# Miniprotein binders against q9lnl0: the designs that were tried, part 2

Target 1, 290 residues: q9lnl0
Amino acid sequence: QLRHGFYEGTCPPAESIVGRVVFNHWDRNRTVTAALLRMQFHDCVVKGCDASLLIDPTTERPSEKSVGRNAGVRGFEIIDEAKKELELVCPKTVSCADIVTIATRDSIALAGGPKFKVRTGRRDGLRSNPSDVKLLGPTVSVATSIKAFKSIGFNVSTMVALIGGGHTVGVAHCSLFQDRIKDPKMDSKLRAKLKKSCRGPNDPSVFMDQNTPFRVDNEIYRQMIQQRAILRIDDNLIRDGSTRSIVSDFAYNNKLFKESFAEAMQKMGEIGVLTGDSGEIRTNCRAFNN

## First folded at step 20 (miniprotein)

Design p7d
Fold by ESMFold2, last read:
Formats: sequence, structure tokens, C-alpha cells
Structure p7d (fold): chain B 290 residues (1-290), chain A 87 residues (1-87)
Amino acid sequence: as target 1 above (290 residues)
Amino acid sequence: SPEEVRQKIDRLIRALQEAMKTGDPTEIMYLLWEVSDLAFELGDPEVMLLAYEIEEALFQFWRTGDPSKLEQIARLVEELIRKLQEE
């Protein structure tokens, strides 16, 4: 069962070790928060928070990493470094799924986002199949997105907090928003800037939050209000009557956003978890123990 | 409804066939997103994974300019159309 302080008796330094590893990476590279947010989301919404995403493919066995939609997920080396240190101090004790959860929570706080507690006690999954990957694209309708989030236990407010909160940091490549740079309703100065940025070779990227790209805050919702959303999915949130008022509430109340985002992240981190005797404690996050 | 789903599939098939004639990679990508979202709603992982595979091939084409990716994309889109017709 998940509880606060699950490792207090079996690995007292567990959370501090993860926090130090995350801080060291974040201090050198502020994009760590975006990487870990995406990693946790892609892991948790696909058959639960069991670290199935971390499994490397082999020549005979593809994994969730083999799916193109996961090709851009990064930061696995941060999880590996934490796991390596934890295995020296507390062998076979701290799951990879818990490391992802703790690391993401700590990276959010480092980026100026909410500080919140997470429950621990997750075990690692024994399955990582490409066919389990089920992720919606950047142009999905709000109606379809609402249904998808409902199916994993999230209401509309939680969905808006996760979509916008997940995009308050990080980048999008130009290929993902070509419809936006053609959209006359988009802020004309930003549209011109993006056209210039996207002329470069190799599918350049831009920050999804044009004002505070390294901070977890409500600025992405203010950008949506101002017609400055980079991705179609973010623009859909301000355009659709089902989500418009929630976007506005977050845009004008940073405290409300941060509390809602913290709650949403806590709920996401508990989807479909394995506990007790289920699953395993991997010694290498990239491979099943078997 | 099943009728609405069939109409969407038929529209997407025709759009993909037309996009293949023009050869415009951006047009294909946006259609792939519609297809993958529909496959998500239908619970069809085979169609969804094929759409993801074409999406990644398009990203690789844009990153490298490798013309062999266009041939791969064309073959995979033909396979995607075939699978959609069988739906």
C-alpha cells in the first residue's frame, strides 16, 4: 500500500538521495523539470505508474521506448544515477517507479512550482509492450481529451492543470505547430517570431511558455489568454467552452493553479500502482530482473 | 455511433489517398494525428502504433532530409489505408 514515508525504516536516506541527484542535474541543466514531467506522464497514463517506460528494448523484445511517441522522452540517466546510489546504500529496496515519482516532485519544486508530499511504496512492472502505449496527439479535440482523462479518473479541472502545467516548461519542435504559425488569430508578433525561428534546419524547437520557460507557474495560461499558445491542444483549451473558464481561473490565480497542479500530480502518480508483493524492485531500471 | 465512425474513417481514407498524390509531408502528419486520435477512441492499438511509426519517420525526414524516409512513409501510409479499409 502507498503511504507517506514508506522508506523511513528500510532506506532512511532514500528521498534525500533522489533529491540530491535531481538537484545536481537541475543545477547544470534547467530543462530537467520538463524531462521528468514528460517521463512520469508517459509512464503513468500507460498502464499505471510502474516504470514500464524505463525498460530498454532488445533485438528480440521491443518496449514502450520503441514507440515513436516516446522517442523524445529523456532524463533516464537521472533515474539511473539515483538508482545506482540507492542500490549501494539500500540494495533491492527503492523501486524505479518511486524514484521517478520523487524525482519529478523535487524537480517541480526546484523550478519554482508547488512543494507537495508524495506517497511511496510503488513496485516496478514486469511488462513493457509497445501495444500498451496510448497517447493523444497535439491536435486532439477537447471532447476527446476529456473522455480520455475521465477514463483514468481525472475530471476536467485536473486535465487542464496537467496539460497546461505540463507545458509551462519545455519545448515543442516546429513540426508540431505548423498550423499555429498559419493561424491569423494567433498573436501577430509571436507568429512572426515563430516563422523566423522555424526557418532553421533540423526541425527547430521553441519554448512552450514564451515568458517563463524554466518556471512551473501559471504563465502558460496567461499565454493562452493572450493568443500566444504554441500548441494546438493548448489553444483548444482557451477556445472550448468546456475548459475556457478553468484556463481563466488558473491564469488569474497562480496559487489556485499551483495547488491544483500539486493535487493533479499526486493523483497521476498513483494511477494503477503495484504494491505489496506485486511486481518487483528492479536492480537496473532499464531491465527486468528476470 | 458506428455510422459516424465509418464516415470519419472513409473521410480519412480519402484524405490520405489525396495527400499521397500531392506528396505533402505536413498534410500527411496532420491526417496521422486525426487517425491516431480516432484509433485511441476505438481502442485499436495496431492502427495507432502504425500511425506513430509514420509520425516518427516524418520527424526523421524533417531532421535529416533523407529521401529514403519518403519511400518508407509511402509504404507505411499504404498499409495504414489498407488497415482502415478493413475497419
Scores: ipSAE 0.739, ipTM 0.895, lowest interface PAE 1.2, mean pLDDT 93
Fold by ESMFold2, fold request of step 23:
Structure p7d (fold): chain B 290 residues (1-290), chain A 87 residues (1-87)
Amino acid sequence: as target 1 above (290 residues)
Amino acid sequence: SPEEVRQKIDRLIRALQEAMKTGDPTEIMYLLWEVSDLAFELGDPEVMLLAYEIEEALFQFWRTGDPSKLEQIARLVEELIRKLQEE
C-alpha cells in the first residue's frame, strides 16, 4: 500500500534529507541524474522496485551487480549517504527502495525536468539473483521493445517517453553505436564528428543528447527527427511507423513530453513493489539484514 | 513460430562462427545483442547471462587493452555456440 507522504508520521524529514543529499552530489556532478535514472530503471524492470540491484556480491553469493549489463550502473554512494543520514534520524524506517525512488525524482527536477510527486512505502527485497536480470540491448527492434514494455504494463507512448527521457541525459560508448557511424542516412555533420571522437583509445563516450546533455527535456526527440540519434534503438523510434508520431508529438511539445515522462516515471517506480509486511527495511542498502 | 526461431538461431550460430574466424570484436558484440534479445524473448536466462558476460568482457578489453580478455571471450563464445546448438 503505497501512499503519498508515507513517512510523514514516522520520519517527517525523510524526503528532505534525501533531497539535500541528492542536491549536494548533483551540484558537484551534473551526471548524477543520468546515473540515478539508470539505477532506478535497472532495479524496477528486473523483478520490481525493491532495491535488489543495490546488494553487493560476496565470494559466496553473486548478485544482480555481478551481471555485465549492470557493471556500468553507478551512484550507489548517493543512496548510501542518504541511508546513513536517515538511519541516524529515523532508525530502521526508510527503505532503500524508497530512497532510490525519491532520489531519482529529485535529480530529474534538478536537471530541469518535471517536478512530480511519488508515493512511498516500498520495502526492500530479500533476493538479488543474477539470473533475474533481463534487459534489452541498444539495437533491439521497436516490435520487441513494445512487447517487453507491454509485459510490465506500459503502452507504446509510455515506452517512448521512458526510452527517450532516459536518454535525454547521459553518455554512450562508441562500441554501442558503430552501426550508426556507418549509416549514410545519419546527419552527415554529426556522423563525421562521431567518427573523429571514436578514433580515441579505450572506447570513448559521447552524449546521447548532443544539444542539452545535462537537461531533462524533449531535445532528444528533436535530435531523433533530425537524424542525430546516437543509439540504434533511439533512431528506430523515429523510423518505425508504430512510434514515429509519438516521437514527433514529444519533439514539438515539451510540456507534453514532461507530463508524459512524469507519469511514466511514477508508473515505473511502482512496478512489483513490496509493501506492508513483505520484504524488509535494510539498515545497509548494500546487504540483506541479518 | 518455432520454425522462425530455429532459423534465427541457426543464422546466429553461423554468424558467430564466422565472426570468430574473422576475429572482429565489433561483429561479435552486435551478434551478442541479437542473441541476448532473442534469449529475452524466449525466457532463457542462461543464454542471456552468458551473452551479457561476453559483452562485458569485450567492453573491458576495449577499455583496458587486457589481452587475457581475448582468450576469455573466445572460450565463452564457443560455449555460447554450444548452448545455442542445444536450443
Scores: ipSAE 0.696, ipTM 0.885, lowest interface PAE 1.5, mean pLDDT 93
Fold by ESMFold2, look of step 20:
Structure p7d (fold): chain B 290 residues (1-290), chain A 87 residues (1-87)
Amino acid sequence: as target 1 above (290 residues)
Amino acid sequence: SPEEVRQKIDRLIRALQEAMKTGDPTEIMYLLWEVSDLAFELGDPEVMLLAYEIEEALFQFWRTGDPSKLEQIARLVEELIRKLQEE
């Protein structure tokens, strides 16, 4: 069963080891928070938070990593480093799924986001199938997105917290928002700047939060109100009557956003978890045990 | 509704066929997003995964300029149209 402090008796330094590894990577590269947020989301919404996303494909067996929607997921080396240290101190004890959960929580705090506790006790999954990957795209309608989030137990407020909160850091490639550049409703100064940025070769990228791209805060919602959202789905949140008031509430109340985002992340981290005697504790996060 | 879904599929098939004639990669990408989101709603992993594969090939073309990706994209879009026609 998941509980706070699951490793207090079996691996007392578990959370501090993960925290140190995450800090060391974040200190060198502030984009770590965006990477871990995406990693946890892509793992959790695809058959649960069981670290199935971490499994490398082999010549004989594709994995979730083989699917194009996961091609941009990065940061696996951070999980590997934490796992390596944990195996030296507490062999076969701390799951890869828990490392992802703890690492993401810590990276959010490092980027100025909420500090919150997570329950631990997750075990690692025994399958990683490409056909299980089901993710919505950047132009999805609000109605479709609401239905998808409801199907995994999230209400509209939680959805808005996760979508915006997940985009307050990180980048988007120009190919993802060509419709925004042509949208006369988009802030004209930003639209002109993006047209210039996107003329570069090799599908350049821009920050999704044009003001505070390395901080987890409510600024993305303020950008949405100002017609400065980069992705169509983010602009849809301020345009749609089902989500407009929630966007406004978060934009004008950073404390409410941070509390809502923390709660949403806690709930997401518990989707479909394996506990007790289910699953395994991988010794290498990239491969199933023998 | 089933009728609304059928009409959307027919529209997407026609749009994909026209986009293949013009060869506009951006137009194809936006249609792929409509297709993949529809496949998500319908629970159709074969169509969804094929759309994801084409999407990635387009990203690789844009990011690397690899011309072999254009031939791959054309073959996969033809397969996607065929699968949508069989819906």
Scores: ipSAE 0.738, ipTM 0.898, lowest interface PAE 1.2, mean pLDDT 93
Fold by OpenDDE base, fold request of step 23:
Structure p7d (fold): chain B 290 residues (1-290), chain A 87 residues (1-87)
Amino acid sequence: as target 1 above (290 residues)
Amino acid sequence: SPEEVRQKIDRLIRALQEAMKTGDPTEIMYLLWEVSDLAFELGDPEVMLLAYEIEEALFQFWRTGDPSKLEQIARLVEELIRKLQEE
């Protein structure tokens, strides 16, 4: 089972090594936080936090990476570097799944987000199948979103915390919000700006959080209230009666948001985990041992 | 309601057809998000996977600039439309 300090007896420097690697990358590129958040989410909500997303496709076998919906997921090199260092000092000990979890946590803290503990002891899965990938997009209704998150153990509050919290950093490609730039209810100045930005070729991207795109904070919710949400789902959160009050609470209380986001992240990282003798400890995060 | 779903499907089909005429990959991609989300709601993994396949082709097109990908996209979108019509 998962526990705090899982590696204290087997690999004492495990978390410090991951933290150092993450810091080094973050210090050079602050977009790392957004990358790792997306990575962990795309892994965890698809057949659990088992590092299935990290498997590279081969000629013989496709993987979750083969799915277009996972296009744009970044940060694999960070995980690889951490794994390389860990294998040097603690061979075949720390799972790739745990590395992702620890790395994401640390990245959030570096970005000014909440500091929270994570239980470790995850093992790596033995399956990475494109057909398993079922992810929500930005156009889903709040009702559909609530249902989906409920199915994986999230209540409405944690859902709002996770969605908004995940969007407080990072970018969205123009193809994700074509509806918004045509929405008369969107802030007119922002709409005009986005229309201009999206004129470029090859699907340009913009910051989802227009004010603090590198900081994990409640700013995204304030923007929702201001009709400045970029993704439809984010705009829907403030418009829908089932989530509006939560958005408002987060918008006016950053502490509350951070606490809720921490809880959501902890919970997400424990979705469908393998423990004990299940799965494996991969030596290369991009490939199964066999 | 079933009627509302049907109306949404029909709108998406028309939009896809129009997007194919204009050849705007950005619009096509966006519509694929809507289709995929609808498919998720309806519990139709086949439509979702097909949408994902088209997305992949679009991403490849944007990355490589290979015009041949547009033909592939067109074929796949036609297939998607057929599937949507059968919903």
Scores: ipSAE 0.723, ipTM 0.886, lowest interface PAE 0.7, mean pLDDT 96
Fold by ESMFold2, last read:
Structure p7d (fold): chain B 290 residues (1-290), chain A 87 residues (1-87)
Amino acid sequence: as target 1 above (290 residues)
Amino acid sequence: SPEEVRQKIDRLIRALQEAMKTGDPTEIMYLLWEVSDLAFELGDPEVMLLAYEIEEALFQFWRTGDPSKLEQIARLVEELIRKLQEE
């Protein structure tokens, strides 16, 4: 079973070691929060939070990393560094799945987001198959998104918190939002700015939250209200009757958003977890144990 | 419903075939997103993974400007159409 303070007896410095490693990377590169949010989401919604995403492919065995939707996931070196330190202090004790969970929680707090507790005790999965990867795209309908999130135990409010909260930091490449640039209902000044930004070579990127791109806060929802959402799915949240009121609630109440986002992240971090004697404690997060 | 799904598949096949004739990579990308989201709803990993592969190839084309990616994309889109016809 997951519990708070799972490592207090077996690896007392576990959470502080992860926190230090995350801080050191974040201090040098504020995009760490976006990287870890995406990593945890892509891991957890695909057969559970078991660190299956971290497994590197080999010449004879593909992995979830072999799938194109995961090609842009980054930050694995942060998890590796934390794991290396933890193996020196507490060999074969702290799972890679728990490192991802703790690291993401800490990176959110560093970016000004909610500070929240996570339960630990996850074990690492024994499987990483490309065919398990199921991720929706940036133009998905709200109805399809609601069904997908419901299938993993999330209500509509949790879904809106995760989609918007996951996009309050980070970038989107111009190829992902060409429909938005053509949308006459998009804020005209932002649309013009994006057209200019997207003229550059090599598929340039823009921040998904144009006002507070490095902070985890409710600003993305205020941007949605103002017709300034970058991605179609984000704009759909304010336009669809099933999600509009939740977007408004978050836009006008930052405390509610932060509480809801913390709860949503806690729930996401517990999808399909392996505990007890299930799975393993990987020595190297990139490879199954022998 | 199964009938609505078949009609959506048929529309996507026709749209992909037309987009291949015009050679518009952006149009292909947006159709791929419809295809991958439909494959998600149907629980069809083979179609979904192929759509993801084409999406990544398009991204690499835009990022690098490498024209050899266009031939790769065309072959993969033809394979995707064949898979959709078999649905």
Scores: ipSAE 0.740, ipTM 0.895, lowest interface PAE 1.2, mean pLDDT 93

Design p7d
Fold by OpenDDE base, last read:
Structure p7d (fold): chain B 290 residues (1-290), chain A 87 residues (1-87)
Amino acid sequence: as target 1 above (290 residues)
Amino acid sequence: SPEEVRQKIDRLIRALQEAMKTGDPTEIMYLLWEVSDLAFELGDPEVMLLAYEIEEALFQFWRTGDPSKLEQIARLVEELIRKLQEE
C-alpha cells in the first residue's frame, strides 16, 4: 500500500535523487514545472497513475504516447535521468510512477507553489493503449468538467484548484483558443496581443498566465476575474455560478489556493494506483520489462 | 438540451466544411477540440478517437510540412462529418 517514506528501507536516497535531477533541469528551464504537471495529469486521469504515458510506441504496438493529445507532453528525459540514477543505486526498486509523482511535487515547490508530501509505493502498469486516452479540451462546459472530475473523485473546489494550478504555469497552442481571440468580451489589449502572437505558422504557443507564467500562484484566477482568461474553460469558471465563488476566493487568497492545490495534487497522484505485487517495477520507464 | 446539442453539431459540421474549403489547419484543429469535447459530453468515443486521429495528422503536417497529409486530413474530416451527421 501507499505510504509516506515507502522507500526509507529499500532505497533511502530515492526522493533526494529525484529532487536533484528535477532541480537541475528546472534551473536550466523553468517550464519544467508545467511539463511535469501535464505529464502527471495525462498519466493519472487515464487509467490511473501507473506511468502508462511514459511507454514509447513500438513497431509491434502503439501506446498512449501515440495519441496526438499527448504529443506536447514534455519532461520524459527528466524521468529517464532520474530512473537511470536510481537503477544504479537501487536496481529495480523505485517505480516510474513514483518518480513522476515525486518529480512533479518537487517542481511545484521550485516554482513557488505549495510544498506537500506524497505517499509512495506505486507500481508501473502493464497497459498503455491509445484507446484509453480520453482527455477534455478547453471548450467543455463547466458542468461537463465537474462531472468528469467527480468521476475520478474530485469535488468542485479541487477541480478549480487543479485547473488553475496547471494553467498558471502552462502554455496553450493558438488552436486551443481561437474562439477567445474572436470574443468581444475578452480584454481588448490581450486579444490584440494574442492575435499578433498567433499569426505565426505551425500553431504557436502562449502562456496562459500572462503575468507570472513561471510561478505556481493564484494569478491565473485574478486574470479570470479581469476577463483575461485565454482558454474558454477558464473564462467559464468565473462566469459559471457553480465555480465563480471558488475562483474569487482563490483570486483573493493565495494561501487558500495553494492549500487547495496541494490537496488536489496529492489526490490526483493516487488515482487508480497499483500497489503490492500488482504491475511491475520498470527498469526503463519507456518500455515494459517484457 | 437535445435541441442545443443538435444545433451545436450542425454548427460544427458547417464550420468544418468551411474550414476544409479554406484549408486553414489552425481552424481545423480548433474545431477538432470542440468536436472531441462534444463527443465526450455525448459519450461517443468513436467520434473522439476519430478527432484524435485527425489531430495526429495535423501535427504530422506541421512537423514535416508534407502536403500529402492534407489529403489524408481531408478524407478523415469527411468521415468525421458523416459521423456527426448521424448523431
Scores: ipSAE 0.651, ipTM 0.861, lowest interface PAE 0.8, mean pLDDT 95
Fold by OpenDDE base, last read:
Structure p7d (fold): chain B 290 residues (1-290), chain A 87 residues (1-87)
Amino acid sequence: as target 1 above (290 residues)
Amino acid sequence: SPEEVRQKIDRLIRALQEAMKTGDPTEIMYLLWEVSDLAFELGDPEVMLLAYEIEEALFQFWRTGDPSKLEQIARLVEELIRKLQEE
């Protein structure tokens, strides 16, 4: 069962080791925060937070990582490094799922986001199937989004916090927002800039948060209000009556956003977790033990 | 593959050079993101740190409008290009 301080009796340095590894990578590359956020999200919303996303495909068996929508997920090296160190001092003790959870938490804090606690005690899953990967697209309606998030226990406010908060760092490929650069309602200056940026070959990427793309803050919500949202879903949040007030609240109250985002992240990290004797503790996060 | 990586590096170098000519800091930032991603994949901390430094300088420029930051950015980008050429 998940609890705070799960490893206090079995691996006291567990969280500190992960934190150190994350810091070292973040200090060199602040895009780590966006990477880990996406990693955790893509793992958790697909059959729970069981580190299934980390499994490498083999010649005999594909994995979730084989799916195109996961192709851009990165940061596996961070998890591997943390796992390597943990296995030296606490062999077969700390799950990969917990490492992802702790690492993501720490990276958020480093990026100026909220500091929050996470319960640990997750176990690693025994399944990684491409057919399980079902992710919402960037042009999804608010209604559809609400339904999807409700199915995993998120209310509307928490959904808005998670969607916007997750997009406050990182990039989106031009192919994901072609509808926006053709949208007359989008800020004209931004639209022009994006059109220019997207002229390049090989599907260039742009920052979803144009002002503070390396900081976890409420800036993206202000941009939504300003018609400067990149992804359609983000623009829809400010346009839809069911979410508009929440967006506004976050835009003008960073503290509220951070609190809400912390809650969202905590909840996300506990979706469909395995505990107790379920699953396994992988010694290599990229492969099942057997 | 190593060849694919080299091609990507060369593309980024050319793009950075062009961006420097136009003087568009936004374009430079986007390219730095790609460089950071590449550096991350390659496990090159020097390139990653340099990209970070340039990114910070860009943000400072946007916040302050200080033209001296543009000069700093230009120097650092040139250094970045040199490092990428050595990959």
Scores: ipSAE 0.000, ipTM 0.205, lowest interface PAE 11.5, mean pLDDT 91
Fold by ESMFold2, last read:
Structure p7d (fold): chain B 290 residues (1-290), chain A 87 residues (1-87)
Amino acid sequence: as target 1 above (290 residues)
Amino acid sequence: SPEEVRQKIDRLIRALQEAMKTGDPTEIMYLLWEVSDLAFELGDPEVMLLAYEIEEALFQFWRTGDPSKLEQIARLVEELIRKLQEE
């Protein structure tokens, strides 16, 4: 069963070790928060938060990493470093799924986002199959997105917090938003800036939050209201009647957003978890135990 | 409804066939997103994974300029059309 302080008796330094590893990486590269947010989301919404995404493919056995939608997920080395240190102090004790959860929580706080507790006690999954990967694209309708989030136990408010909160940091490549730069309703100055940026070679990227790209805050929702959303799904959130008022509430109340985002991240981190005697505690996050 | 789904599939097949004639990678990408979202709704992992594979090949083409990716994309889109016809 998940609880706060699960490792207090079995590995007292567990959360501090993860926190130090995350801080060291974040201090050198502020994009760590975006990487860990994406990693946790891609892991949790695909058969639950069991670290199945971390399994490396072999020539005989593909994994979730073999799927193109996961090709851009990065930051696995941060999880590996934390696991290596934890195995020295507390062998076979702290799951990779818990490391991902703790690491993401800590990276959010480092980026100025909410500070929140997470329950721990997750165990690691025993399968990682490409056919399990189901992820919606950047132009998905709000209605389809609502159904998808409902199927994993989330209401509309939680969905809006996760979509916008997940995009308050990080980048999108130009290929992801060509429809936006052709949209006459998009803020004309930003549209012109993006047209120029996107003429560069090799599919350039832009920040999804044009004002505070390295901070977890409500600015993305303010950008949505100002017709400055980069991705179609983000613009859809302000345009659709089922989500518009939630976007507005977050845009005008940063404290509300941060509280909602913290709650949403706590809930996301508990999707389909393995606990008790289920699953395993991997010694290497990239491979199932023997 | 089943008929609405069939009509959407037929529209996407025709659009993909036309996009292949023009060779516009952006148009193909947007159609792939419609296809993958439809496959998500239908619970069809084969179509969905193929759409993801083509999407990644398009990203690699844009990021590297490697013209061999265009040949790969064309083969995969033809396979995707065939799978959609079998729906």
Scores: ipSAE 0.736, ipTM 0.890, lowest interface PAE 1.2, mean pLDDT 93
Fold by OpenDDE base, look of step 20:
Structure p7d (fold): chain B 290 residues (1-290), chain A 87 residues (1-87)
Amino acid sequence: as target 1 above (290 residues)
Amino acid sequence: SPEEVRQKIDRLIRALQEAMKTGDPTEIMYLLWEVSDLAFELGDPEVMLLAYEIEEALFQFWRTGDPSKLEQIARLVEELIRKLQEE
């Protein structure tokens, strides 16, 4: 089972090593937080937090990573570096799944988000199948989203915290929000700006949080209220009666948001985990041991 | 309702057909998001996976500039439209 301090007896420096690696990358590139958040989410909601997303496809065997929906996931080099250092001091001890969990936690804190503890003891999965990838996009209804998140143990408040919290950093490609650019209800100034930004070829990107794109804070919810949400799902959260009050609460109470986001992240990181003797401890996060 | 779903599907089909005529990959990509989200809602993994496949081809096109990918995309979109028509 998962527990705090899982590696205290087997690899005491485990979390410090991951933290150092994450800091070094974050210090050079603050987009690391958004990258790791997306990585963990895309891993955890597809057959659990078992690092299946990290497996590279081969000619003979495709993986989750080969699916187009995962094409934008970044940060694998961070995980690789952490794993490399860990294997030197604690060979075959710390799972890739735990590295992702710890790294994401640390990255959130660096970005001004909540500091929270994570239980460790995850093991790496033995399956990475493209057919398992079923992810929600930006055009889903709130009702559909609620149903999907409930199926994995999230209530409505936690869902709102996770969706908004995840969008408080990072970018969205123009192809994700063509509907918003044409939405007369969107803030006219922002709409004009986005139209200009999206004129370029090859699907340009814009910040989802226009004000604090590198900070994990409640700013995204204030923007929702202001009709400045980029993605349809975010705009729908403030419009839908089942989520509107939650958005409002987060918009006016950053502490509440941070607490809720911390809880959401902790819960997300424990979805469908393998423990004990299940799965394996990979020596290379990009490949199964066998 | 089933009728509302059918109307949405028909709209998406028409939009995809139009996007293919204009050759705008950005519009195609957006429509694929709508299609895949609808497929998720309906519990249709085949349509979802096909949309993902087309997305991958689009990403490859943007990354490499290989015009042959556009032909691949066109074929796959046609297949997607056929599947949607059967819904």
Scores: ipSAE 0.705, ipTM 0.877, lowest interface PAE 0.7, mean pLDDT 95
Fold by OpenDDE base, fold request of step 23:
Structure p7d (fold): chain B 290 residues (1-290), chain A 87 residues (1-87)
Amino acid sequence: as target 1 above (290 residues)
Amino acid sequence: SPEEVRQKIDRLIRALQEAMKTGDPTEIMYLLWEVSDLAFELGDPEVMLLAYEIEEALFQFWRTGDPSKLEQIARLVEELIRKLQEE
């Protein structure tokens, strides 16, 4: 079972080691927060938080990394480094899944987001199959999103917190929001700016949060209210009656947002986890033990 | 409604066909997002996976600049259109 302080008796320095590694990388590159958020999300919503996303494809077997939708996921080197240090002091003890969970938590705090606890004791999965990948994009309806998130234990509030919170840092490629730059309802100044930014070749990217792209805060919701949402789903959140009030609340109450985001992150990190003797503890996060 | 879904599918098909004529990979990529999201709503993982496959090809094209990838993309998009027509 997952519990707070799972490693206190088996690997006391576990969380501190991960935290140090994350800090070192974040200090050099503040985009780490966005990277780890996306990594954890792409892992957790696909057959649970079992570190399946971390498996490298081989000549013999493809993995979830082989799927184009996972292209651009970053931060694997952070996990690798943490794992390497952990294996040195606590061999075959801390799962890759837990490393991802702890690392993401820490990176959020470093980016000014909420500080929250995570239960640990996750085990690593034994499957990484491209056919398992089923991810929602930015063009889904709010109703569809609500249904999807409900199926994995999220209510509407935590869904809004997770979607917006995840978008308060990081970038979106121009191909993701071609509809928005043609949307007459979008802020005209921003629309013009985005059109200019997207003139470059090879699908350039822009910050989803135009004001504080390296901070986990409620700024993204304020931008939603201002018709300055980049992705359609974010714009839909403020337009849809079922989510509008939540967006508004977050926009004007950063504390509420942070609390809700913390809850959302905790929920996400516990989706379909393996515990006890299920799965394995990988020695190399990029490969199954066998 | 089924009628609304059909209309959306038809729109996407036309848009994909047009994007293929112009050869705009950015537009193709965006349309793949719409297609995959629609497929999610319809519960069609095959269409989703095909869209993902095309995405990978596009990413490879952007990374390598290999024009041969465009031919692959064209073939896959045609297959996608066929699948959408069968929905």
Scores: ipSAE 0.752, ipTM 0.899, lowest interface PAE 0.6, mean pLDDT 96

